# Miniprotein binders against b1l550: the designs that were tried, part 104

Target 1, 279 residues: b1l550
Amino acid sequence: MRLPEELLERARDIHSEAPSHRIKLDRVGSFGLKVPVEFKGFLLLAEADVWVSLPEGRRGVDLSRQVEAIYELSNPPKDPFSLCREAAISLLEKLNYADSSGVSIRFDAPLQDGESLKYYGVEISSIASDEIINKIRVEILGMTACPCTAELIRAYKSSEIAATHTQRSLGILEVSTKAEHPDPDKLASIIERAMSSPLRTYTKRPDEGGLVIRSLSNARLAEDVVREMIHLFLEEFGHLPEDTHILAAVRSMESVHMHDIYAERSFSLDEIRKEISSH
Below, E stands for the ipSAE of ESMFold2; O stands for the ipSAE of OpenDDE; V2 stands for 0.75 times the mean of E and O plus 0.25 times the DockQ between their complexes.

## First folded at step 11 (miniprotein)

Design ks6 (at its last look DockQ between E and O 0.65; V2 from the best seeds 0.00; counts 0 for: pae O 2.1 > 1.5)
Fold by ESMFold2, look of step 11:
Structure ks6 (fold): chain B 279 residues (1-279), chain A 83 residues (1-83)
Amino acid sequence: as target 1 above (279 residues)
Amino acid sequence: SWKKVRIEFTFDPEEREEVLEFLKRLARELAEKYGLTVLVYTENGKIRIFVKGDPEAVDKFIEEVLKELEKRGVKYTVRVEEL
């Protein structure tokens, strides 16, 4: 049923009223939208959140204008970074009462894996107020090999065995900056290089043997992986603004335990440089 | 009543980064002074300032931004678009 358009003349405009409690809200928006994006030659269906600030004197947000802003820009599909930034600017322009806006876009990024594909998780954001702040989070699985068990087995009396437990570990890099979003493939590469070895979609037996040997030659604690991520990040992205904020983390799904282990470090570029230069 | 304006500046590439930081600071100061919402960003190698608020305050903002740029003595072109 479609209601008569004439009712718009008689109904209160609830959204433009003052609220009964004059409290500003930081984020009011539409979350979980599906939007098409074009990423490195792939057409993907991404999930998007859009929001604006709401001042204390306005009761509600014009939600349809928020949704229109991102969908207008998503047809035809374009790269998710341009979509994210452009939508954030458009929201601030379209919604008069807002003093800030934001857009998040999440998708699985394809990676070539030999003659097959694998993937990693990406979430990007752009927040517009007096300037634009960009955020990117990358998550990718890798393989870790436990160095403690490896050393115990190596030292085992009569042992000719080179072995340890290996497991999947989820590596995470999150970057907030006033510069452009870092390339997600470079962030994923940093995470994978910090692990004992990358994961493969499939292998033949000789190749699988090589993968395992590589992992044993590169045994890492979760703590080691986080430190290596930070080291590699600084080599690649040390040029970013000094107030750039980073989170590096690993969640390891330990194959010999009922539970996971977790390690993380947050820092700004200014902070970590001072820390490293003190040694 | 609201006025919304996009100001677009073209500067020589070698000056762009320094002028961008100057315009960000200036825009923040003037937006606070006049109670305006502002966004400073780059687009296709140009610097854009979006400003919205009271029509008279927006006009004063534009006047003062242009005045301060003239004092700085940097070569530029400008386009002003009311949205």
Scores: ipSAE 0.602, ipTM 0.888, lowest interface PAE 1.8, mean pLDDT 91
Fold by OpenDDE base, look of step 11:
Structure ks6 (fold): chain B 279 residues (1-279), chain A 83 residues (1-83)
Amino acid sequence: as target 1 above (279 residues)
Amino acid sequence: SWKKVRIEFTFDPEEREEVLEFLKRLARELAEKYGLTVLVYTENGKIRIFVKGDPEAVDKFIEEVLKELEKRGVKYTVRVEEL
């Protein structure tokens, strides 16, 4: 049932009223929207959040306009980067009382693994205000082998390839920049290369054995992984603006402990360059 | 009430990148000067500027942007749309 439109003439616009408390809100919006996106030839159903700021003198946000903004841009499906940026701008254009807007889009990105697929997690964001800041977060699982246990076992058994415990580790790269969103596949590749070995969706026995041997021969602490991620990131993306902010992190789901090991570094490109040059 | 304006520029593709960086810088300076919200972006091969704020300030912004482009001698077509 649709209410008669004439009722709108008689009803108060609740959203435009003054609030009981004159306080600005940073983000008001709709979270958990589902929007189609096209990514690398795949049509994916992504989760999206859309929001704007709310001035102190306005009681509420017109949420319907926010939802309309992103869905208008989602048909036909387009790449999530363009969708994110365009939607953020559209929100500011449509909601004239907002001084800032934001869009976040989350999905699992397909990654080719032979004839099968693996995946990594992606969150793409754009925040529009006086400038547009683009953010991307990539999360991908890899495998780590512990070098400490390997050294202990080597000392004990005198083997060239020492056994050690291995575990899944989640690598994270988050980049915030005034430039365009960095390529998520490149970010995922950096994370995988920083690990002892990548994970595979499908392995034959010889391939599996080789994967484990590679991991054992490339044993890394969680700290090593993070440092390697940073190193590889600088090599690939050192051309980004100096004020680009990066979070590099790893969560190792340790196989010998009930808890995870976590390591991270947050930095700007200018900061980390100064740090490295000082040694 | 705040005035909202979209300015759409069409530039020669060869000059577009250079002009974009110029406009980003100029827009930021003018936004600060006049207390405006300004966004410079590209869409469909065109450079767009979204500007929002006091009507008089918005008009001054537009005037200054066009003046600076004229000084640079860049050929362009412009469409100004009030939103």
Scores: ipSAE 0.220, ipTM 0.666, lowest interface PAE 2.1, mean pLDDT 90
ESMFold2 (binder alone), look of step 11: mean pLDDT 87; pTM 0.863

Design ks7 (at its last look DockQ between E and O 0.70; V2 from the best seeds 0.00; counts 0 for: total charge 0, pae O 2.8 > 1.5)
Fold by ESMFold2, look of step 11:
Structure ks7 (fold): chain B 279 residues (1-279), chain A 83 residues (1-83)
Amino acid sequence: as target 1 above (279 residues)
Amino acid sequence: SWKKVRIEFTFSPEQREEVLEFLKRLARELAEKYGLTVLVYTENGKIRIFVKGDPEAVDKFIEEVLKELEKRGVKYTVRVEEL
């Protein structure tokens, strides 16, 4: 049932009133929207959050206008980076009282894995306030092999065991920049190359053996995985603006422990260049 | 009560990056002076400035941006669209 439009003349516009407590809000929006996106030939159902700032003198945000803004741009489906940026701009244009806007889009990105597919996690954001700040977070699982245990086992005189504990490790790269979002596939590749070995969707016995041998040949501490991620990131993306901020991290689900190990480093490109040039 | 304008500039490719940084600084300065909300961004190789606020302040913003570009001696074309 649709209510008569004549009621709009008689009802209060609650959202446009001043609030009882005049307190500015940083983010007011609609979170958990489902939007279609097209990513590298795949049509995906992504999750989106949209928001604007709300000044102390305005009681509520026009939530339907926010939802309308992103859905107008999502049909037909387009790449998530364009959708994210364009929606953030549209929100700031449409909602007069806002001095900033933001959009986040999350999806699982498919990757070719032999004759199969695997995936990694992507979350992008665009925040518009006087310029656009773009953020991207990529998370992908890899395999790590402990070099300490590998050395102890190799030194064990009565054993013919070539082994160490291996585990899934979650690699994370998060980039905040005034430039366009870095290509998520390149970020995922950096993370995988920093690990002892990639994970596969499936393997036959010879391929599985090769994967294990690779991991043992490339055993790395979680700390060194993070360092390698930073090194590879600088090779690929050192050209980004100097104030670009990066977080590189590993959360390793150590197979011999009841808990995880975690290592991280955050830095700006300016900071890390100064650090490296001093050595 | 509110005025919203999109200003779109075309500059030579050689000047675009330098002028973008200049316009970001200028827009921020003028927005603070006049109590405006601004956004400076690029679209299809062009530089856009979105500005909103008090109609008279928006008009002064546009006038001053164009004046400062003329002082700088940069060649450009401009399109102004009220939203």
Scores: ipSAE 0.613, ipTM 0.891, lowest interface PAE 1.8, mean pLDDT 91
Fold by OpenDDE base, look of step 11:
Structure ks7 (fold): chain B 279 residues (1-279), chain A 83 residues (1-83)
Amino acid sequence: as target 1 above (279 residues)
Amino acid sequence: SWKKVRIEFTFSPEQREEVLEFLKRLARELAEKYGLTVLVYTENGKIRIFVKGDPEAVDKFIEEVLKELEKRGVKYTVRVEEL
């Protein structure tokens, strides 16, 4: 059922009215949209959030225009980075009253694992105002082996490879930059290399054994993983602008405890370079 | 009412990167000076500037951007579209 268009002439534009309270809002938009994206030859259904700022003198945002903006750009499907950036700009162009806009796109990124697939979580964002800031968050699971328990067992029973508890750990890299979005596959690789070992979707017995042995031979605390992530990040992405902000974090789902171990460091490239150079 | 303008520049590939950085800086300065919302970005190999604000301020912005580009002696084609 469509209402007669003539009714629009009679109806007040509620969104353009002055609000009861003249307060600016930072983000008003539609969250949980589903948009197709093309990523590395895969057509994926991503979740998207779109928003703009709302000035103090305007009651509401034209939400339909926001939705239109991203869907116009999503057909045909394109890479999520371009979609995110272009949509953020389009929002500012279409919504005249907004001084800032933002788009976030979330999906599971496929990662080849032999003849199978594994995945990592991706959230891509672009915020447009006086400048465009691009943000990417990558989350991937790995495995950690505890060096403390390994040392205790080694002290008790001499072995070439000390037994220890292992657990699944979630590594997180979040990068905010005025540059283009960093390559998510490279970020995922950094996280995996910082772990005791990667996870595999499919393992044969020899492969599984090798994976565990690798973990035991590369036992790392959650703290070690975060530091290694930072180190590897600096090696790969040290060319990014100095004001680039990074969050490196690990959540270890400890196998001997009911709780998780969490470690993080937030920093700008400028800050961390100064810190490392001072030692 | 606010005026919105998209400026599209076509530069030679060789000069595009240098000019982009210049325009980013210039646009930021002018945006602050005139109280404008300005975005400088690249699309399809072209440099685009989105400018929004007071109509007179927007016009001054455009004039100054073009003037500064002329001073640099950069060859370009420009398209100005009011949105």
Scores: ipSAE 0.071, ipTM 0.546, lowest interface PAE 2.8, mean pLDDT 90
ESMFold2 (binder alone), look of step 11: mean pLDDT 86; pTM 0.851

Design ks8 (at its last look DockQ between E and O 0.62; V2 from the best seeds 0.00; counts 0 for: total charge 0, pae O 2.9 > 1.5)
Fold by ESMFold2, look of step 11:
Structure ks8 (fold): chain B 279 residues (1-279), chain A 83 residues (1-83)
Amino acid sequence: as target 1 above (279 residues)
Amino acid sequence: SWKKVRIEFTFPPELREEVLEFLKRLARELAEKYGLTVLVYTENGKIRIFVKGDPEAVDKFIEEVLKELEKRGVKYTVRVEEL
């Protein structure tokens, strides 16, 4: 059913009124939209949030215009980074009363794993105000092997035993920068290389043996995984603007405990370089 | 009344980073002075400024941006599009 257009002439425009309480809002938008994106030859269904600022003198946001803006740009599907940035700019252009806008896009990124596929989590955002701030968060599972237990078993009188507990660990890199979003595959690679071993979709027994040997030979504390992630990040992305902000973290689902271990470090590029150069 | 304009500049590549930071500062200053909303960004190797607000204030913004660029003596081309 569609109501007569003529009613628009008689009805109050609620959104354009002044509110009873003149309080500005930082983010007003539509969250959880489903949007198609093209990523590395894959057509994926991503989840998007869109928002704008709302000044103290305006009662409501034209929410349908927000949704329209991102869907107009998503057809035909295109890479999620272009969609994110273009939608943020479009929101600021289309919604006159807003002094800032933002878009977040989340998807599972496919990653080649031999003759199969695996995946990792990606969330990107672009926030437009007087300039664009880009943020990317990458999460990927890897394997960690405990060096403490390995050392205790090594010290045991039987030198024929090499063993420790292993577990899945979730590695996280989050980058906020004025530059373009870092490549998510490179961020995922940094996280995997910092772990004791990557996870595989499947292995045959000889390959599984090699994976276990790799993990034992590369035993690392969660703390050392975070430090290695930072080191590898600086090697790859040290060229980003000095005020780029990074969070590196690991949540380890320790196989011998009822609880997880968590380690993290946040820093700007300027900050971490000064810290490293002092040693 | 309301005006929205997109200004697109092409600068010599060697000057782009310096001019971008200059334009960001200038746009922020003028936006505060005239009560405007601005966005400065790069697109396909060019610098873009989006500005919106009161039509007379937008026109003053554009005029002052071009004036300050001429003061710096930088060679550029410019395209102005009203949205």
Scores: ipSAE 0.593, ipTM 0.882, lowest interface PAE 1.9, mean pLDDT 91
Fold by OpenDDE base, look of step 11:
Parts: structure tokens; C-alpha cells; sequence
Structure ks8 (fold): chain B 279 residues (1-279), chain A 83 residues (1-83)
């Protein structure tokens, strides 16, 4: 059922009215949209959030225009990075009253694992105002082995490879930059390399054994993983602008405890370079 | 009412990066000077500037951008569209 268009002439534009309280809002938009994206030859259904700022003198945002903006750009499907950036700009262009806009796109990124697939979580964002800031968050699971328990067992029973508890750990890299979005596969690789070992979707017995042995031979605290992530990040992405902000974090789902261990460091490239150089 | 303008520049590929950085800096300075919202970005190999604000300020912005580009002697094509 469609209402007669003539009713629009008689109806008040509620969104353009002055609000009861003249307060600016930072983000108003539609969250949980589903948009197709093309990523590394895969057509994926991503979740998207779109928003703009709302000035103090305007009651509401034209939400339909926001939704239209991203869907116009999503057909045909394109890479999520371009979609995110272009949509953020389009929102500012279409919504005249907004001084800032933002788009976030979330999906599971496929990662080849032999003849199978594994995945990592991706959230891509672009915020447009006076400048465009691009943000990417990558989350991937790995495995950690505890060096403390390994040392205790080694002290008790001499072995070439000390037994220890292992657990699944979630590594997180979040990068905010005025540059283009960093390559998510590279970020995922950094996280995996910082772990005791990667996870595999499919393992044969020899492969599984090797994976565990690798973990035991590369036992790392959650703290070690975060530091290694930072180190590897600097090696790969040290060319990014100095004001680039990074969050490196690990959540270890400890196998001997009911709780998780969490470690993080937030920093700008400028800050961390100064810190490392001071030692 | 606010005026919105999209400026599209086509530069030789070899100059695009240099000009982009120049325009980013210039646009930022002018945006601050005139109280404008300005975005400088690349799309389809072209440099685009989105400018929004007071109509007179927007016009001054455009004039100054074009003037500064002229001083550099770079050959370009420009399209100005009011949105």
C-alpha cells in the first residue's frame, strides 16, 4: 500500500522541525543493514551501519536517504573498502545538514587453508568530516601455549618438548588512519604469526601433531602475543602516517581457568616509535 | 541555505599524487579560513573536492583553489557541479 503523494504536501516535515531540546547528535542512522560485497573473488553478505551527525536545530535525519546512499553504491557489488569510503562521502553529499558521516561494514573474510577455508572477522569503517578516517578491525583465532606451565613441567620431568596447557586465543588488530585501509589479510597474518600457532580447519594426524608441537615449541603469554603483534605490525605497516592509531589485543580463552586472559596496547605510531627508541 | 559544490579535476596520472597532496593541504587551510566543510578525495582516477557552506564562502574557496592551481602551471580539466 502506497499513500498518495499529495499527502506529502499537506504533511509537516517532522524531520526538519526544531527539536524540543536543541542538542546536537553525533550519530544517527540505520544499523544492521545487509549489503552485498565482493571480497577476494567471494560474494559476501555483509552487515552495514550508516550514520550522520544531526545538528541541534533539526529534529531528525532522513533515514531513507541514508539507506538509499549505500544501496546505490552496492549494486553491482564492489569491494567493501571502496563501498565504505564512497558511502561515507555520499552521505555527506546527500544529507546537507550533516557535518560528519560514517559507515561500518562487517563480514567474515575467507582465508584459504589448504583445500578448506578458515576465516577472520573484519569490520571496516570510514568516517568523513573535514577529513576521511579509515578504520579496520581484524579478529582471528589462534592457539597459545603457556610458557609458565611448560617451565614447571620441565623442572619436574625433563623433556625436550615440555607439555603445557594450550588454548584458543582471539587476536585483535584495530587500525585507524587517514591513509587507505590496511590490507586485512596482512593484519590477519600478523596476528597468526604472533600466536604460538595458527588454527586449521582441516588437519590430518601428522599435521595436527606438528601444529601442537609448534605451539609447545613457541609458548607465549598473552602479553608476548600482543608485543609480537606490535612488533610485526611496525615491520609491515611502519610506513603509515605517524598519527595512525592502533589497538593490539589478545583474549586468551584459558583452558585451566574459567575466565579469559586479556591484554592490550593502544598507541599511535609516533608514540610507540618513541617508546621503542628510548630503550 | 548552504551551497554544496563538487569540483572534479582531471590531472595527468604522473602528477595526480603530488597535486592531491597539495589540494588536501590547500583545502584544509581554506576550509578553516572560510568555515567550510571540505573533502578532498580520489575517485575513478580523478581528484574531487566536495565543499559545503555559505554560498559566498564556497565561491571564494573555488576561486582560490583555481587560482593556486593556475600559479603552478599544471594542465588540468575541471568540472564544477553544484549539488
Amino acid sequence: as target 1 above (279 residues)
Amino acid sequence: SWKKVRIEFTFPPELREEVLEFLKRLARELAEKYGLTVLVYTENGKIRIFVKGDPEAVDKFIEEVLKELEKRGVKYTVRVEEL
Scores: ipSAE 0.056, ipTM 0.551, lowest interface PAE 2.9, mean pLDDT 90
ESMFold2 (binder alone), look of step 11: mean pLDDT 87; pTM 0.855

Design ks9 (at its last look DockQ between E and O 0.59; V2 from the best seeds 0.00; counts 0 for: pae O 2.2 > 1.5)
Fold by OpenDDE base, look of step 11:
Structure ks9 (fold): chain B 279 residues (1-279), chain A 83 residues (1-83)
Amino acid sequence: as target 1 above (279 residues)
Amino acid sequence: SWKKVRIEFTFDEENREEVLEFLKRLARELAEKYGLTVLIYTENGKIRIFVKGDPEAVDKFIEEVLKELEKRGVKYTVRVEEL
């Protein structure tokens, strides 16, 4: 049932009214939208959040316009980076009372693994105000082998390749920058290279054995992984603006404990360069 | 009421990156000077500037941007649209 348009002339615009309490809101929007995106030749259904700021003098946001803004840009499907940025800008243009806008897009990114696919998690965001800040979060699983247990077993058994416990670990890189979104595949590669070994969707027996041996020969603490991630990030993305903010983190799902081990470092490129140069 | 304007520039391909960086810097400076919200971005090979604020300030912004582009001898086509 569609209400007669004539009713709109008689109805109060509730959203434009003054609120009972004159308080600015930072984010008002629609969360959990589904939008198609094209990524590396794949058509993916991504989850999207869209929001704008709300001034103290306005009761509500025109939510329909927000939804319209992102869907207009999502047909035909395009890359999620362009969609995110363009939608954030479009929101500010369409919702003229807002001083800031934001868009987040989440999906699993396909990654080729031989004849199969593995994946990593991606969250892309753009926040528009007087400037545009682009944010990307990449999460990918790898494997870690514990060097402490390996050393104990080496001492006990006198073996060249010491057995140790291994576990899945989630590596996280989050980058916020005024530049364009960093390449998510490169970020995922940094995380995988920082771990003891990558995960595989499928393995043949020789490949599996080799993967485990690699992990054992490259045993790393969660702390080692984070430091290696930072190191590799600086090598690949050191050209980003100095005010670029990074979160590097690892959550190790420890196989000998009921709990996870977590390590992180948050930093700006300027900050971390100063720290490293001081040693 | 705030005036909103979209400025769309079409530049010859050879100088687009250099002009973009210039415009980014200029837009930032002018935004601060006039207290404007300014966004600069590329869309469909065109450089777009979104400007929002006081009507007189917006007009001054546009005038100064165009003046500075002329000083540099940059050939461009411009479309100004009030939103």
Scores: ipSAE 0.110, ipTM 0.587, lowest interface PAE 2.2, mean pLDDT 89
Fold by ESMFold2, look of step 11:
Order: sequence, then structure tokens, then C-alpha cells
Structure ks9 (fold): chain B 279 residues (1-279), chain A 83 residues (1-83)
Amino acid sequence: as target 1 above (279 residues)
Amino acid sequence: SWKKVRIEFTFDEENREEVLEFLKRLARELAEKYGLTVLIYTENGKIRIFVKGDPEAVDKFIEEVLKELEKRGVKYTVRVEEL
């Protein structure tokens, strides 16, 4: 059923009124939208958030225009980075009163894993104001092996046992830049290479043994996983603008503890280069 | 009460990067001066400036951007689209 459009002449336009309290809002939007995306040959279902700024003099936002902006661009499905950027620009163009706009898109990205797939988490965003700022967060699980316990066992009298506790660890890289979003597969690769060993969807017995041996041969503290992630990031992405901001972190689900270990470093490219050069 | 314009510039590849940084600074400065919302970005190898606000202020923004480019001596092609 559709109500008569003639009612618009009689009804107050609540959104265009001034609010009782004249306070600017930074993000007013529609969150949890389902959109299809095409990522590296895969058709994926993603979750999107869209928003704009709202000036102190306007009571409400035109929410249907926000939703329209991203859905018009999502059919046919396209690359999530293009969708994110284009939707952010469209929002700023469509909503006259907004001085900034933003779009976030979240999905599980497939990675080739032998003849199978595994998945890692991706969240991208584009924020448009006077420039576009692009942000990407990648999360992927890997395996870590504790070097402290490994050294204690090595020192054990009459022991040739190569052993330590191993666990799943979640590696995190988050990048905010004025350049295009870094390739999420490359970020995931950096995280996995920083760990003691990657995780596999499945393995046959010889491959499983190889993974365990690799993890024991590459035992790492959570702190050193973070340091290695930073080192590898700088090798791959040191060309990004100097004001690019990065967060590198690991949350390790330590198999011998009731709790997790967490390590984190945030920095800009300019900041970290000066720090490394001073040592 | 509103005017929305997309300005699209084509520059030689040699000049594009330097001009982009110049236009970012200029657009930000003029947006403050005239009380406008501006967005500068690249698309299909071209530089775009989206500007919106008071119609008279938008016209002054466009005029001054073109004047500053002429003063800088950069050669370009421009397309102006009102949205």
C-alpha cells in the first residue's frame, strides 16, 4: 500500500527542523546493511555501514538516501574497495547538509590453502571530507610456539625433546592512509609469515607433522610476532604516505593459560622510521 | 540555496602528482574562505574536485581555482558538471 503523496503538503518535515539541542553529530547512518561484493573472483555477502555528518542546525538525516547510495552501486556486484570509495563519495554528493561521509564494508576473505580454502576477516572503510581517508583492518589466525618453554625443555637433562606449547594466535593489521587500501591478501601474508606457522583447513599426516616441526623451529614471543609484522609491513608498504597510520597486534590464546596474551604497537610511517634509525 | 559542482581536470602525467598536492592545499584554503564543503580525489587518471554550498560562493571558488592554475602556468583541460 502506498500513502497519497498529497499528505506531504500537510505533514511537518521533521528532518529539516532545528533540533532542541544544537549539537553537531559526527556519524548518523544505517548500519548492518547486507551487500554483495566481488572479491578476487569470489561472490561474497558483506555487511556495510553508511553514515554522514549532521550539522547542529538540522534535526535529522535522510536515511533512505543513504541506503539508496550504496545499493544503487552494489548491483551488479563489484569490487568491495571500489564500492566503499564510490559510496562514500556518493553520500557526500547526495546529502547537501553533510560535510563528511563514510562507508565501512566487512567480509570474510577466502585464501587458497592447498586444494582448499581458509578465511580471514577484512573490514575496509572510506571517509570523505576534504580528502578521502581509507582504512583497512585484517585479522587472521596463525600458530605460535612459546620459546621460553622450548628453551627450558631443551635444557632438560638427558633430553633431546624438541617441545613447547603451541596455540592459535590472532594477528591484526590495521592501516589508515590517504592512498588506496593495501591489498588484504598481502596484509594477511605478512601476519602469517610473522607467526611460528600458518594454520591449515586440513592436513594429511605428513603435512601435519611438518607444520608442528615448523612451529617448533620458529618459536616466537607474541612481542616478537608484532615486531616481525612491523618489519615485514615496512618492507612491503614503506612506500605509502608518511602520515599513514598502522596498528599491529597479536592476541594469543595461550594453550597453558586460562587467559590470552596481547601485544600491540600503533605508529605512523614517519614515526617508526625515526625510531628505527635512532637505534 | 545550494549549488553542487564536480570539476574534472586532465593534466599531463608529468605534472599530475605535483598539481594534485597543490590543488589539495588550494581547495582546502578556498573552502575555509568561502564556507564551502569540498572533496578532492582522483578518478580514471583525472583529478576531480567536488564543491557544494552557496551558489555565489561556489562560483567564486571555481573562478579562483582556475585563476591560480593559470598563474602557476600548468596546462590543463577542464570539464565542469553541475549536479
Scores: ipSAE 0.592, ipTM 0.877, lowest interface PAE 1.9, mean pLDDT 90
ESMFold2 (binder alone), look of step 11: mean pLDDT 83; pTM 0.809

Design qn1 (at its last read DockQ between E and O 0.99; V2 from the best seeds 0.87)
Fold by ESMFold2, fold request of step 12:
Structure qn1 (fold): chain B 279 residues (1-279), chain A 82 residues (1-82)
Amino acid sequence: as target 1 above (279 residues)
Amino acid sequence: DPVREAWKYYMEAIKLILEALRLLRKGDVEEAAEEYEEALEKLEEALEIAKEAGNEELIKRIKLLIELVERLIEKLEKKLKG
């Protein structure tokens, strides 16, 4: 049933009224939207959140205009990074009482893995006000091999061939910058290269043997993985603005424990350069 | 690095767009239009660099933002006529 449009002339605009309690709100939005995106030739169904700030003198946000802002830009589908930045801009334009806006887009990114596919997690966001701040979080699984157990076994077995426990480890890179979003494939590559070896969707037995040998030859603590991520990040992205903020982390599902091991470091580019140059 | 230079112009254009939106909230419509036009100039510079570098994905992304700014200008021009 559709109501007569002439009622719009007579109804109160509840959203534009002043609220009973004049308290500004930082984020008022629509969360969990499904949005099509195009990533590296793949058409994906992503999850998006959109929000704006709400000044103390305005009772409500026109939530239909928020949804309109992102869906207008998502048809036809486009890359998620353009969608994210452009939607943040459009939110501020459409909801002109807001002094900031935000968009987050989450998807699983397909990645070529030999003749097959694997995936990694991506979440991007853009927060616009007088400036725009672009954030990206990438999560990808790799394999780690414990060097502590390897050394213990070497000492007791008198063998040059290391044996140790191996496990899946989740590597995480988060970047917040005033520059463009870093390429998620490059971030995923940094994480994988920091691990003892990458994971594969499948392998034939000779290739699987090679993968395991690589992991044993490249045994790393969770702490080593985080440090290597930072080193590789600085090689690839050291050109970003000095106030760029990074979190590098690993959560390792240690195969011999009932719990995970976690290591992380947060830093700005300026801070880490000073730290390294002092050594 | 041409790709980095193109991105610098792209991000500068976004800052100009946001300044235009700030000006519109103050009612400074003519100044906002000027900022949108400057944003298009930066984006055209970015596009020229991206085309010279042969970076097809960046070309597509720049064109998308140009399209957005052109729609914002059209919307603003309709308000000026009324």
Scores: ipSAE 0.815, ipTM 0.944, lowest interface PAE 0.9, mean pLDDT 91
Fold by OpenDDE base, fold request of step 12:
Structure qn1 (fold): chain B 279 residues (1-279), chain A 82 residues (1-82)
Amino acid sequence: as target 1 above (279 residues)
Amino acid sequence: DPVREAWKYYMEAIKLILEALRLLRKGDVEEAAEEYEEALEKLEEALEIAKEAGNEELIKRIKLLIELVERLIEKLEKKLKG
């Protein structure tokens, strides 16, 4: 049913009314939208959140305009980075009472693994006000081998490569910067390289053996992985602004325990450089 | 690095666009228009650098933002005429 236009003209604009309480809201928006994005030659259906700030004197946000803003920019599909930045800008333009906007886009990113695909999780965000902050979060699974158990077994039975327990570990890099979004593939690569070995979607016998041997030969604690991630990140992305903020974390699904081992470090580039230089 | 330089111009353009929007919120339409134009100039510089570098992806991204700014300018012009 469509209401006649005449009736719509008689209806109050509820959103423009004064609120019962004059309180500014930081974020008002639509969460869980689905938008197409183009990423590395793939057309993906991503989940998106859009929001703006609401001044104290306005009852509500025109949510329809928010939805229009992102979908206008989503056809034809474009890269998710541009979509985030441009949508954030468009939101501010369309909703002129807002002094801040934000967009978040989430999807699984394809990663080539031989003739198959593996993936990593990615969340791309842009928050706009007087300045724009670009945020990206990458999560990818890898494999870790425990160096402690390896040492115990080595002590028990002299072997060049000691057996040890292995597990899947989730590596996380989150970057917030005033520069362009860091390349998610590079971030994923950093995480994988920081672990004992990457995971494979499929393995042939020689490859499987090599993968395990590599893991055993490169046994790492969760703490080691986080430190290595930070080290590799600094090498690759040290050119980012000094106020760039990073979260590096690992959640290891330890195969000998019911619980996970977790390690993290949050830092700015300036902070971590000072820390390293002090040693 | 030409690519980094292009991105620098790109991000500067965004800052100018955001400033334009701020000015519009204040009712400073003429100044906002100037900021949009300056943003376009920055993006054109970025585009030239990206072309010289042969970075097709960056070229696409820059062009997308140029298109957005052009639409914003058009919208502003329509508002001023009407």
Scores: ipSAE 0.840, ipTM 0.950, lowest interface PAE 0.6, mean pLDDT 94
ESMFold2, look of step 11: ipSAE 0.808; ipTM 0.942
ESMFold2 (binder alone), look of step 11: mean pLDDT 84; pTM 0.794
OpenDDE base, look of step 11: ipSAE 0.832; ipTM 0.950
ESMFold2, fold request of step 12: ipSAE 0.807, 0.788; ipTM 0.942, 0.935
ESMFold2 (binder alone), fold request of step 12: mean pLDDT 84, 83, 84; pTM 0.794, 0.789, 0.793
OpenDDE base, fold request of step 12: ipSAE 0.839, 0.835; ipTM 0.951, 0.949
ESMFold2, last read: ipSAE 0.811, 0.805, 0.814; ipTM 0.943, 0.941, 0.943
ESMFold2 (binder alone), last read: mean pLDDT 83, 84, 83; pTM 0.786, 0.789, 0.790
OpenDDE base, last read: ipSAE 0.836, 0.837, 0.837; ipTM 0.949, 0.950, 0.950

